# Designs tried in a protein design chat: VH-VL binders against b7j9k3. Part 2

Target 1, 255 residues: b7j9k3
Amino acid sequence: MTTEPGDRAWVLHHYPYGDTSLIVELFTRTQGRLGVLAKGARRARSALARIEAGRPLWVRWLGRGELPVLAQAEELGPFLPLNPLQNLSLFYVNELLLRLTQRRDPFPDLFQVYEETIDALCSEPGEGWYLRRFERRLLENLGWAPDLAHCAECGRSPDAASSEHWLYQAAHGVFCRAHAPDAAVAIEAAALVWLRGAMQTRSMPVWNSSLRRCLEQELLVHLGGRPLESRRLLTAYLRRTQPAMTIQKREEHSE

## First folded at step 8 (VH-VL)

Design e2
Fold by ESMFold2, look of step 8:
Structure e2 (fold): chain C 255 residues (1-255), chain A 121 residues (1-121), chain B 107 residues (1-107)
Amino acid sequence: as target 1 above (255 residues)
Amino acid sequence: QVQLQESGPGLVKPSETLSLTCTVSGGSISDYYVHWIRQPPGKGLEWIGVIYYSGSTNYNPSLKSRVTISKDTSKNQVSLKLSSVTAADTAVYYCARVDYRGSYLEYFDYWGQGTTVTVSS
Amino acid sequence: DIVMTQSPDSLAVSLGERATINCKSSQSVSDYVAWYQQKPGQPPKLLINDASNRATGVPDRFSGSGYGTDFTLTISSLQAEDVAVYYCQQYWSTPYTFGQGTKLEIK
């Protein structure tokens, strides 16, 4: 019987297994993504803390191979209720990890960014700048982030003070207007500079829509052309609820 | 109140250069990305290209070697030049806009009335 | 180039009934799809952007949905003034492309 060391973790996904158990996908600080069997987790008197996305846990597991048994799960912080839009944002971040990372492939810097992202989405509901930061940091950690500092043809650099549009081509990088490739989309020079920096902004940048398109195109290359289910659900939710009216009505009735 | 009006010759001979102007009234072209789109008779719409508020351009690759879009903000005008025209360039030509303050994405919230160009010998 | 294929090519619907127009892209375009209405002798008019967002001044009977490759424009209760050709358009990547059009008529 071998025992893995305990670790800080977040739940990415879980599904039922048998009558009383769960299969759980964890994102762990030291081991990256890890699948575990949570025996008896659905029993009313489970010794394990409630296993839900958005809850930080201290976990310990037993066994070797691809599906160790979850021996211990203890809360490391409170679980805050998420509204539907926050929950869809969490699903999006988790789906990116589930689709783009391998089990047992550690990413300590990405783990830190993930925690910052969860904190931000709990505090600032809806789609915000922190999702763009997560997308970019994910690409960087996986080695897929293009060089944004230089035109791929001539080496010219974008200037944040310039109103010039640059061209973004997924899998190929950025181009100044003199070297635009045939299949690219416009992006503001300031957006490229923001992506190279700390990516911290109190309000959504005015160029967020073009930034979102570029990042989504880049991610889709690595998703094998298969779009994210979380984006489909988010779009369906926003269409059904008329987001501006929903925000207004909730604000009026919450007071 | 804002209006886009295309103008230019209705008939152009093959191999010549087609030159069109889009004039904005009731507003400023500095607030918009201005696009050119054309519609051949009995066919769908074809995107030609865009000029951004910065003056940068992006063109449909199928036309890139023959097309130039330019603007004159002091005259509130955007121009289209298409060289070496053939009968296949016969179409209604539209200028259209997107308000860059809203989305920065290329859907066209306002269109000019269009101008018909026939390429014939 | 991303091909946008509309179906049907033409459609006849009784006044007050629901009309449905479909658009399929040759590859995923996420939700970067717009819908336009064009009446004879007029320019296209924007109805829907981002697959589902109704443009300002467009009646509530128009709605859009879809994500990825399959998109739908729905008119919940057809009015006489809705007789037109309808186009979908992707703005996911250049060149930006339009569907071939769907002619909507009163049955």
Scores: ipSAE 0.538, ipTM 0.769, lowest interface PAE 2.2, mean pLDDT 84
Fold by OpenDDE, look of step 9:
Structure e2 (fold): chain C 255 residues (1-255), chain A 121 residues (1-121), chain B 107 residues (1-107)
Amino acid sequence: as target 1 above (255 residues)
Amino acid sequence: QVQLQESGPGLVKPSETLSLTCTVSGGSISDYYVHWIRQPPGKGLEWIGVIYYSGSTNYNPSLKSRVTISKDTSKNQVSLKLSSVTAADTAVYYCARVDYRGSYLEYFDYWGQGTTVTVSS
Amino acid sequence: DIVMTQSPDSLAVSLGERATINCKSSQSVSDYVAWYQQKPGQPPKLLINDASNRATGVPDRFSGSGYGTDFTLTISSLQAEDVAVYYCQQYWSTPYTFGQGTKLEIK
C-alpha cells in the first residue's frame, strides 16, 4: 500500500457514508480538492471527530483512487468558534470550491488565498473585500477571469485616476463608454484597477455594490445559472443585520 | 428633502426631438445616478437610460440610437433628448434616483411627478 | 433583455385578507429586485428593494421574498389605501426592466 505524503488541508464538506464512515471533501495545498474516505469517523470517541470546517489539518491518505482512505488527520491550530456571519462566509467560500473546482487539480496560489480569506473573515467579519478578492482569484486560477485591463472592443485601459464609469459584462469583460454592451453593470475605473491588481488592501466601500454584482454575475455563468444557496443565505443575513444606513460618498468629491 | 422635477414641452411633432429637463433640489446630481423612465398611457414602465455621477451614460438598447442624456452640474439639471419621435413615444416621463441612505444600487427611491409628452401632428 | 413577468395581471382581495403578487424573471437576478406601488396620477413609490428589504415608511403589512427567478410581494392584511398597480423591477443588469404590472382592487 503506497502512502501518499502528508499535506495541509481544510475541510470543505463532509457527509455520511455507511453507518460509521464519512466522505470528506478537503482542499489541500498540493492536491487541490481531495475527497477522502474517513473510516470510523462517525463512531463514538473517534479520533477523526476533529474533521470540521474552519480549521486547518495535516492529513495523510492511502490509495490512489477517487476516494483514498484517510489515514491521518492532525489539527494544525485551535478551534475558534465562528459567529453566524463568519460561518456563512466560510460556507460560501467552501461551496464555491465544491461547485467550481475538480478533484486532484491543485491550485497552490488559490490555497494561499483561501487561507488568507479565512484569516480575514475571522479578523474583519464586517468586511467583504476579502470575499471579492477570493472570488476574483478563484476565477483567475480556473482560467475564467475576464480581462479587466482593456476594453473588449477598442483595447482602451481603465485609468484609476479618472472618475469614468466602465461597463462590466459577464464572460466578456469590460467595455468603455463608447462600446457599452446591451447588458452590463456599471463599475468605476478605479474599482477595476483594484480588482485586476494584487488586492492586498481593502477596496473602497463605495465600490462594494458594483464589485459584488460584477463578480456574482461572472460566477453565475460558471455555475450554469444556478445560484449558490450559501450566497442566498449570506445575502439574506447581511440584509437583516446591516441595513442600508451608511451614507457613502462618491470618490469624485474626495479628490 | 430631495426633489426631482421634470419639465419640457408637452407636445412634440412627429420626427422632431423631444427635450426634457430634470431639476434636482435638496441634493447634488454629482453624487448619484439619475435615470429616465417613461410610461405610455395605461401601460407599464420602460427604463430609458442613466447618467452616472461621472457623466458617463448607459441607454436602453431599444432607444440607444435616439437617446441622449446629459447634465449641467451648475444648474443641477439632467437633460433627456429623444430624436425622431413617433406616436409610440407618447408617455409620462419620469426622472428618478436612489436615496441618500448609502445604497447605490439602481432601484428608485425618489421620483419626479412626471411630465406628460404627447407626440401629435 | 431580462423579462419580468408578473402574475396575476389583476387581483381582487377582500379587506383584511392577504394579497399575493408574483414576479418571475427570465434568468436569475439574485436578490436585485424592487417592488413599486403606483396610484393613479402619481409616480411609482418604492416598497421593497433587494427582494425583501422594506423601504423606509412602508407599512409592516408589506413584505417581499424570493431569490433567483421567483419573487413575491405580500400584503398580509389588505387596506383600502392599498388599491393600486404594483410593479416588480430587476436591477441585476441593464437594461433595467419592469414587470407588466398587477392591478390590485378590493373585492
Scores: ipSAE 0.801, ipTM 0.910, lowest interface PAE 0.7, mean pLDDT 92

## First folded at step 9 (VH-VL)

Design f3
Fold by OpenDDE, look of step 14:
Structure f3 (fold): chain C 255 residues (1-255), chain A 121 residues (1-121), chain B 107 residues (1-107)
Amino acid sequence: as target 1 above (255 residues)
Amino acid sequence: QVQLQESGPGLVKPSETLSLTCTVSGGSISDYYVHWIRQPPGKGLEWIGVIYYSGSTNYNPSLKSRVTISKDTSKNQVSLKLSSVTAADTAVYYCARVDYRGSYLEYFDYWGQGTTVTVSS
Amino acid sequence: DIVMTQSPDSLAVSLGERATINCKSSQYVSDYVAWYQQKPGQPPKLLINDASNRATGVPDRFSGSGYGTDFTLTISSLQAEDVAVYYCQQYWSTPYTFGQGTKLEIK
């Protein structure tokens, strides 16, 4: 069997396989999600004992089957201890990938966004904008992102200079006030403009609740109505630790 | 301290338009969502609609064709109009909003005392 | 519309005992649930938001729990002043909807 070329990868999840091995779910740049068999990884002196989420790896694998054998795993960065919030955020992002992507379906753009998200959760713990960014980019890469640039009925576009509210409906997109659907989430026009853009800067705090709710509803559709455990845990943690800290003040938009 | 107070006619004839005003003191309506909620006698609560700080509105689909919510920022007042009323529209009407903490989640921690509206000939 | 169904419709509990009110949503609503207390002739008073966050000034004996579709309001030790009608509400999606209410009385 020929060893595949190496690839940059992150560990999403691993679980025991037999007495001495692990199955490891990787997110790779060129292969997308990749399940590998890490033989002997559970042995006390295994070099693979360091396989864990939150660390970038250089990996090589042997075989082209559904579960190739992990031949090499090299750490590309230092171990970074994560606090509970960071761990939950990582768990959430990883669970999204595990639940919504298929193996061997590469998303190089999303891979970059994933790395940027990990960087952000390490450097800006407690912020939510980078999770919203990841959620949106995930939906876009999967081809599931609704159009946020036009009212689904009349084609009118949200104006970032306007503070007007639009109505978001999962699976359908956005609606102007004149064409409000029966079930929707209100979201400020400028927030929609941010969400459909490059999202290179943080969102305004005042948008946080709307963005969270909109994207949670959208993702739930694609999750088949089965919510994520990580979302539940993360939400609970945020509510408990930051109930009064997230002040959503209306900010004046620069003309 | 934020206070909301509903006002308007306590009696409205069938087919006429119910008109109520919510006067807000201790805070600006320009910075918060203001909602209207009603409660028929001895019954539960029904959300009527909302006016956002932008002036945009959203209504309960069951009432959408008959409801208009507007605001006067100069008076710090929010208005509710409900057209073509029937006996089914008899209720205590409340205006409500969120607190000072800057939350725009749409639960209600500030309520007016409510105003009773009876639809009768 | 999302239907919020409370149980029971009425509850009689002895003073000092635990009171439990349940609320079930017809669909997933995350933690976007609030609980209210309403006494005769008064507007509803917020007790809990975000399913488990106790509102300012609310006694510690009140607590909320739940996520997804099943929610619970608990009064750990019933007091005389707790006699009221209690409502759950979802603010996951418009139109925002309330439970039918639970009348809590002293046994």
Scores: ipSAE 0.900, ipTM 0.940, lowest interface PAE 0.6, mean pLDDT 93
Fold by ESMFold2, look of step 14:
Structure f3 (fold): chain C 255 residues (1-255), chain A 121 residues (1-121), chain B 107 residues (1-107)
Amino acid sequence: as target 1 above (255 residues)
Amino acid sequence: QVQLQESGPGLVKPSETLSLTCTVSGGSISDYYVHWIRQPPGKGLEWIGVIYYSGSTNYNPSLKSRVTISKDTSKNQVSLKLSSVTAADTAVYYCARVDYRGSYLEYFDYWGQGTTVTVSS
Amino acid sequence: DIVMTQSPDSLAVSLGERATINCKSSQYVSDYVAWYQQKPGQPPKLLINDASNRATGVPDRFSGSGYGTDFTLTISSLQAEDVAVYYCQQYWSTPYTFGQGTKLEIK
C-alpha cells in the first residue's frame, strides 16, 4: 500500500481491546483526532511500531467508519523516554484534546501548537508558561477564546502600562472596573495583553496564578464542569517533589 | 512596620448608615489592595469587598446595593459605608490587605485588630 | 456562592499529637484555598495559601494539602499555643468565602 497517502500523527491514548489489540486515539495532522483499531498490536511480533503516548508516527488506516483499522504505524524518529513530570504534563495536554475535540475534525494550526508544546515540555523544567500558551491557543482554535481586547460591556481596552485590574468572568469575557459582573475575579491588565501577544519564552509571569485561575475556569466551562484528572495528578506530583521550588516559582517576576 | 487600624462608632441604630475607617500607618494606601471582612458574634467570616490601589472596587453581591468602599489618600484611609443596617449587620469589622510579595491573589496576610459594631434600637 | 464546609466542627487533641482538619468546597476551586488561625480576641492569621504554601513565619508543624474540592490542614505535633479556631477560605471565584470554622482544643 505504498501508493496510499499516510499522515503524521501522535498517540493521545490507548486501551486494550481483546487479547492482542488496542483501541488508539490518534491526533493526526490532516484529519484531526482519529480512533483506530490496532489489531495485534500487543503481540510480541507485531508489524506495527510500539503504540505509546509521546511517540510520533507515520500512520495509514483502512475504512471510513467510526473505528478504522490501523494498517501501518512507523516511527518518525527516536522515541525519548519521559520522566514522571514530563509524562504528567503530556497526559494533561492529551486529556485536554481528548475531552475538547471531536474525531475527524481537522485543526492543522492546533496540530502545530501541539507539537510545539510537546517540544517545550520535553526541554523545560517543571510546569511552565508553555502550558498557559497551549490552553489559550486551544481555546482560540476551538472558537471559545473570549475577546480580551475590549470590555464586554463598553468596548474599552486594557493597557499593560496601566496598574488597572480588570475583571474576568468565564464564558463572558473581560470587563473594566465600571462594568464588573457579580461572579468575576481580578486579572492584571498585563496578563490580558500577554495572552493577546506571542506568549513566547518568558519566565513564569508574576501574575501566573491569576492567569492559571482564569484559563482553568474558561476550560472548565467547556469540560462540562468535570475537571481534569491529569491536572489533579500533575499538581499532586509537584507538591510532593518540589514544595520549596513551588513557592519560588509563584514569586518569580516576568521579564 | 505597617499597621492597619479600624475605627468608627460601636453602636449604630437600625436603618442608619454604618461608617468605618481603616487607617494605614507606616506605609501608603496607594500601594495596597484593601479588603473589608466582617465576623458576626460567634460566627464565621464574610468578605464585604475590596478597593484596589487604582481606586477600582469589587463587592460581595449580597451587600453590593448597600455598600460603598472609598479611599482618601491625603488621610491615608480607606472607608466603608453600609446603609440601612439591621441587627444582622452586628459584627466585628476588619480591614485587611493582600500580601503584595505573594502571587497577587485574594488571601489576606495583614489584618487590622477589628472594630466591633452593634446594631440595636 | 461556593460553600466551604469544615469537619470536624471541634477537635480535641493531646499535646504533641497530630491534628487534622478537613475542608470541602461545594464546587471545584483548584488549589485556590487558604487557611487561617484565629485566637480569642484576635484577628485571623494566615497559615497557608494556595492549599500547601506555608506563609512567612508559620512553624513547620503546620502543613496543607488538597486539590479540587477536598483540603486538609495538619498540625504534626500540637503545641499549647495552637489552641484556636481554624478557617479555610476559597479565592477561586467571588464572593470569596470561608468555612464555618473548626475549634481546636487540647485533650
Scores: ipSAE 0.641, ipTM 0.815, lowest interface PAE 1.4, mean pLDDT 84
Fold by OpenDDE, look of step 9:
Structure f3 (fold): chain C 255 residues (1-255), chain A 121 residues (1-121), chain B 107 residues (1-107)
Amino acid sequence: as target 1 above (255 residues)
Amino acid sequence: QVQLQESGPGLVKPSETLSLTCTVSGGSISDYYVHWIRQPPGKGLEWIGVIYYSGSTNYNPSLKSRVTISKDTSKNQVSLKLSSVTAADTAVYYCARVDYRGSYLEYFDYWGQGTTVTVSS
Amino acid sequence: DIVMTQSPDSLAVSLGERATINCKSSQYVSDYVAWYQQKPGQPPKLLINDASNRATGVPDRFSGSGYGTDFTLTISSLQAEDVAVYYCQQYWSTPYTFGQGTKLEIK
């Protein structure tokens, strides 16, 4: 039995299989999402009992089938306890991967973004920019990012230096004000330029509401109109703990 | 304290253009979205359109061909024009915006008292 | 357009009792729902935003719940001053739309 080379992996989800085993959904650098059978993982004192979301692992597996057997799992870092917000954020990110990616489809770029997102989640709890970034990069990696560089009707391009608002429509892209569709979300030109990945900076807090709405609508299309439970829970938590008193400062734009 | 006040002719003839002004005090129209909403007598609320702080606009598709929203920053006023009016355009017209908490979500914390417009010959 | 449908159209509740108004959207709108109270001759007053966030100055007896397509406004203990027409509104996408309204009266 040829052992596959080891890979860096994160646990996305696990569930019982039989009396003593787990099926574990992993996100790996070289294999993408990978389902493995962790035999004996439910036994007392199992070395595999350390399989949990939010912990990086070095893993080896045996077999080429849909569910290869987990042969080795080593922790690559210490366990870091997460607060409720961090846990919900992780749950959200993981559910996106579980719902929108296919097994054995590697996304090395997205893997890196995932790790960076986890790091940001731990170091900057309460900030939403890293989730928006992850959502954006997920759509990009999956080839689902619409053309946000041009008005879908006239081909005009948004200018980041402009304070003009554009109209975002899920699955259709972006429209200038002259070609507003019947249903849309308003988004400032600079925020739109960020959304299409043309900026190497973090998103501005003031854009978060628009970005959240745009990305949620876009993701919902690819989710087949079935929203994420994790998003519902995360949203509920945020509303409870962060009253709508966050003052967003308007950016100074040269008109 | 933010205040919005609608003003304009209370009577407009059919086929003419309805013209209203929303005067905002206690805050700048350059910092927030300003919306127009109307309510026919004894009926519910209908969103007409919005002017964003950038000056960009978006209108209800049902009224898009007849509606123009503009602003005068020097006077801190937002204007609504509705062309080719009919009896169906008889309503109380409101301008509205979100509060000072920095949200740009499009619900409405502050409302004008409304101005009644009757379309009649 | 997203249709917001309230139920019931009218409601009579005794003083001190719970009043419940429902609002259903024709499609998913996440938590982008607001509730308003309107008394005769007055503009609407914001009660709830983001489905469950009570606006500033709104009494604790008012609460909002829901996510996705089903939303509820609850008045835990009806007061005389709560007699009004109540509206739900979605701001998920343009055009922004309101429910048809629910008239709340004292029984």
Scores: ipSAE 0.890, ipTM 0.933, lowest interface PAE 0.6, mean pLDDT 92

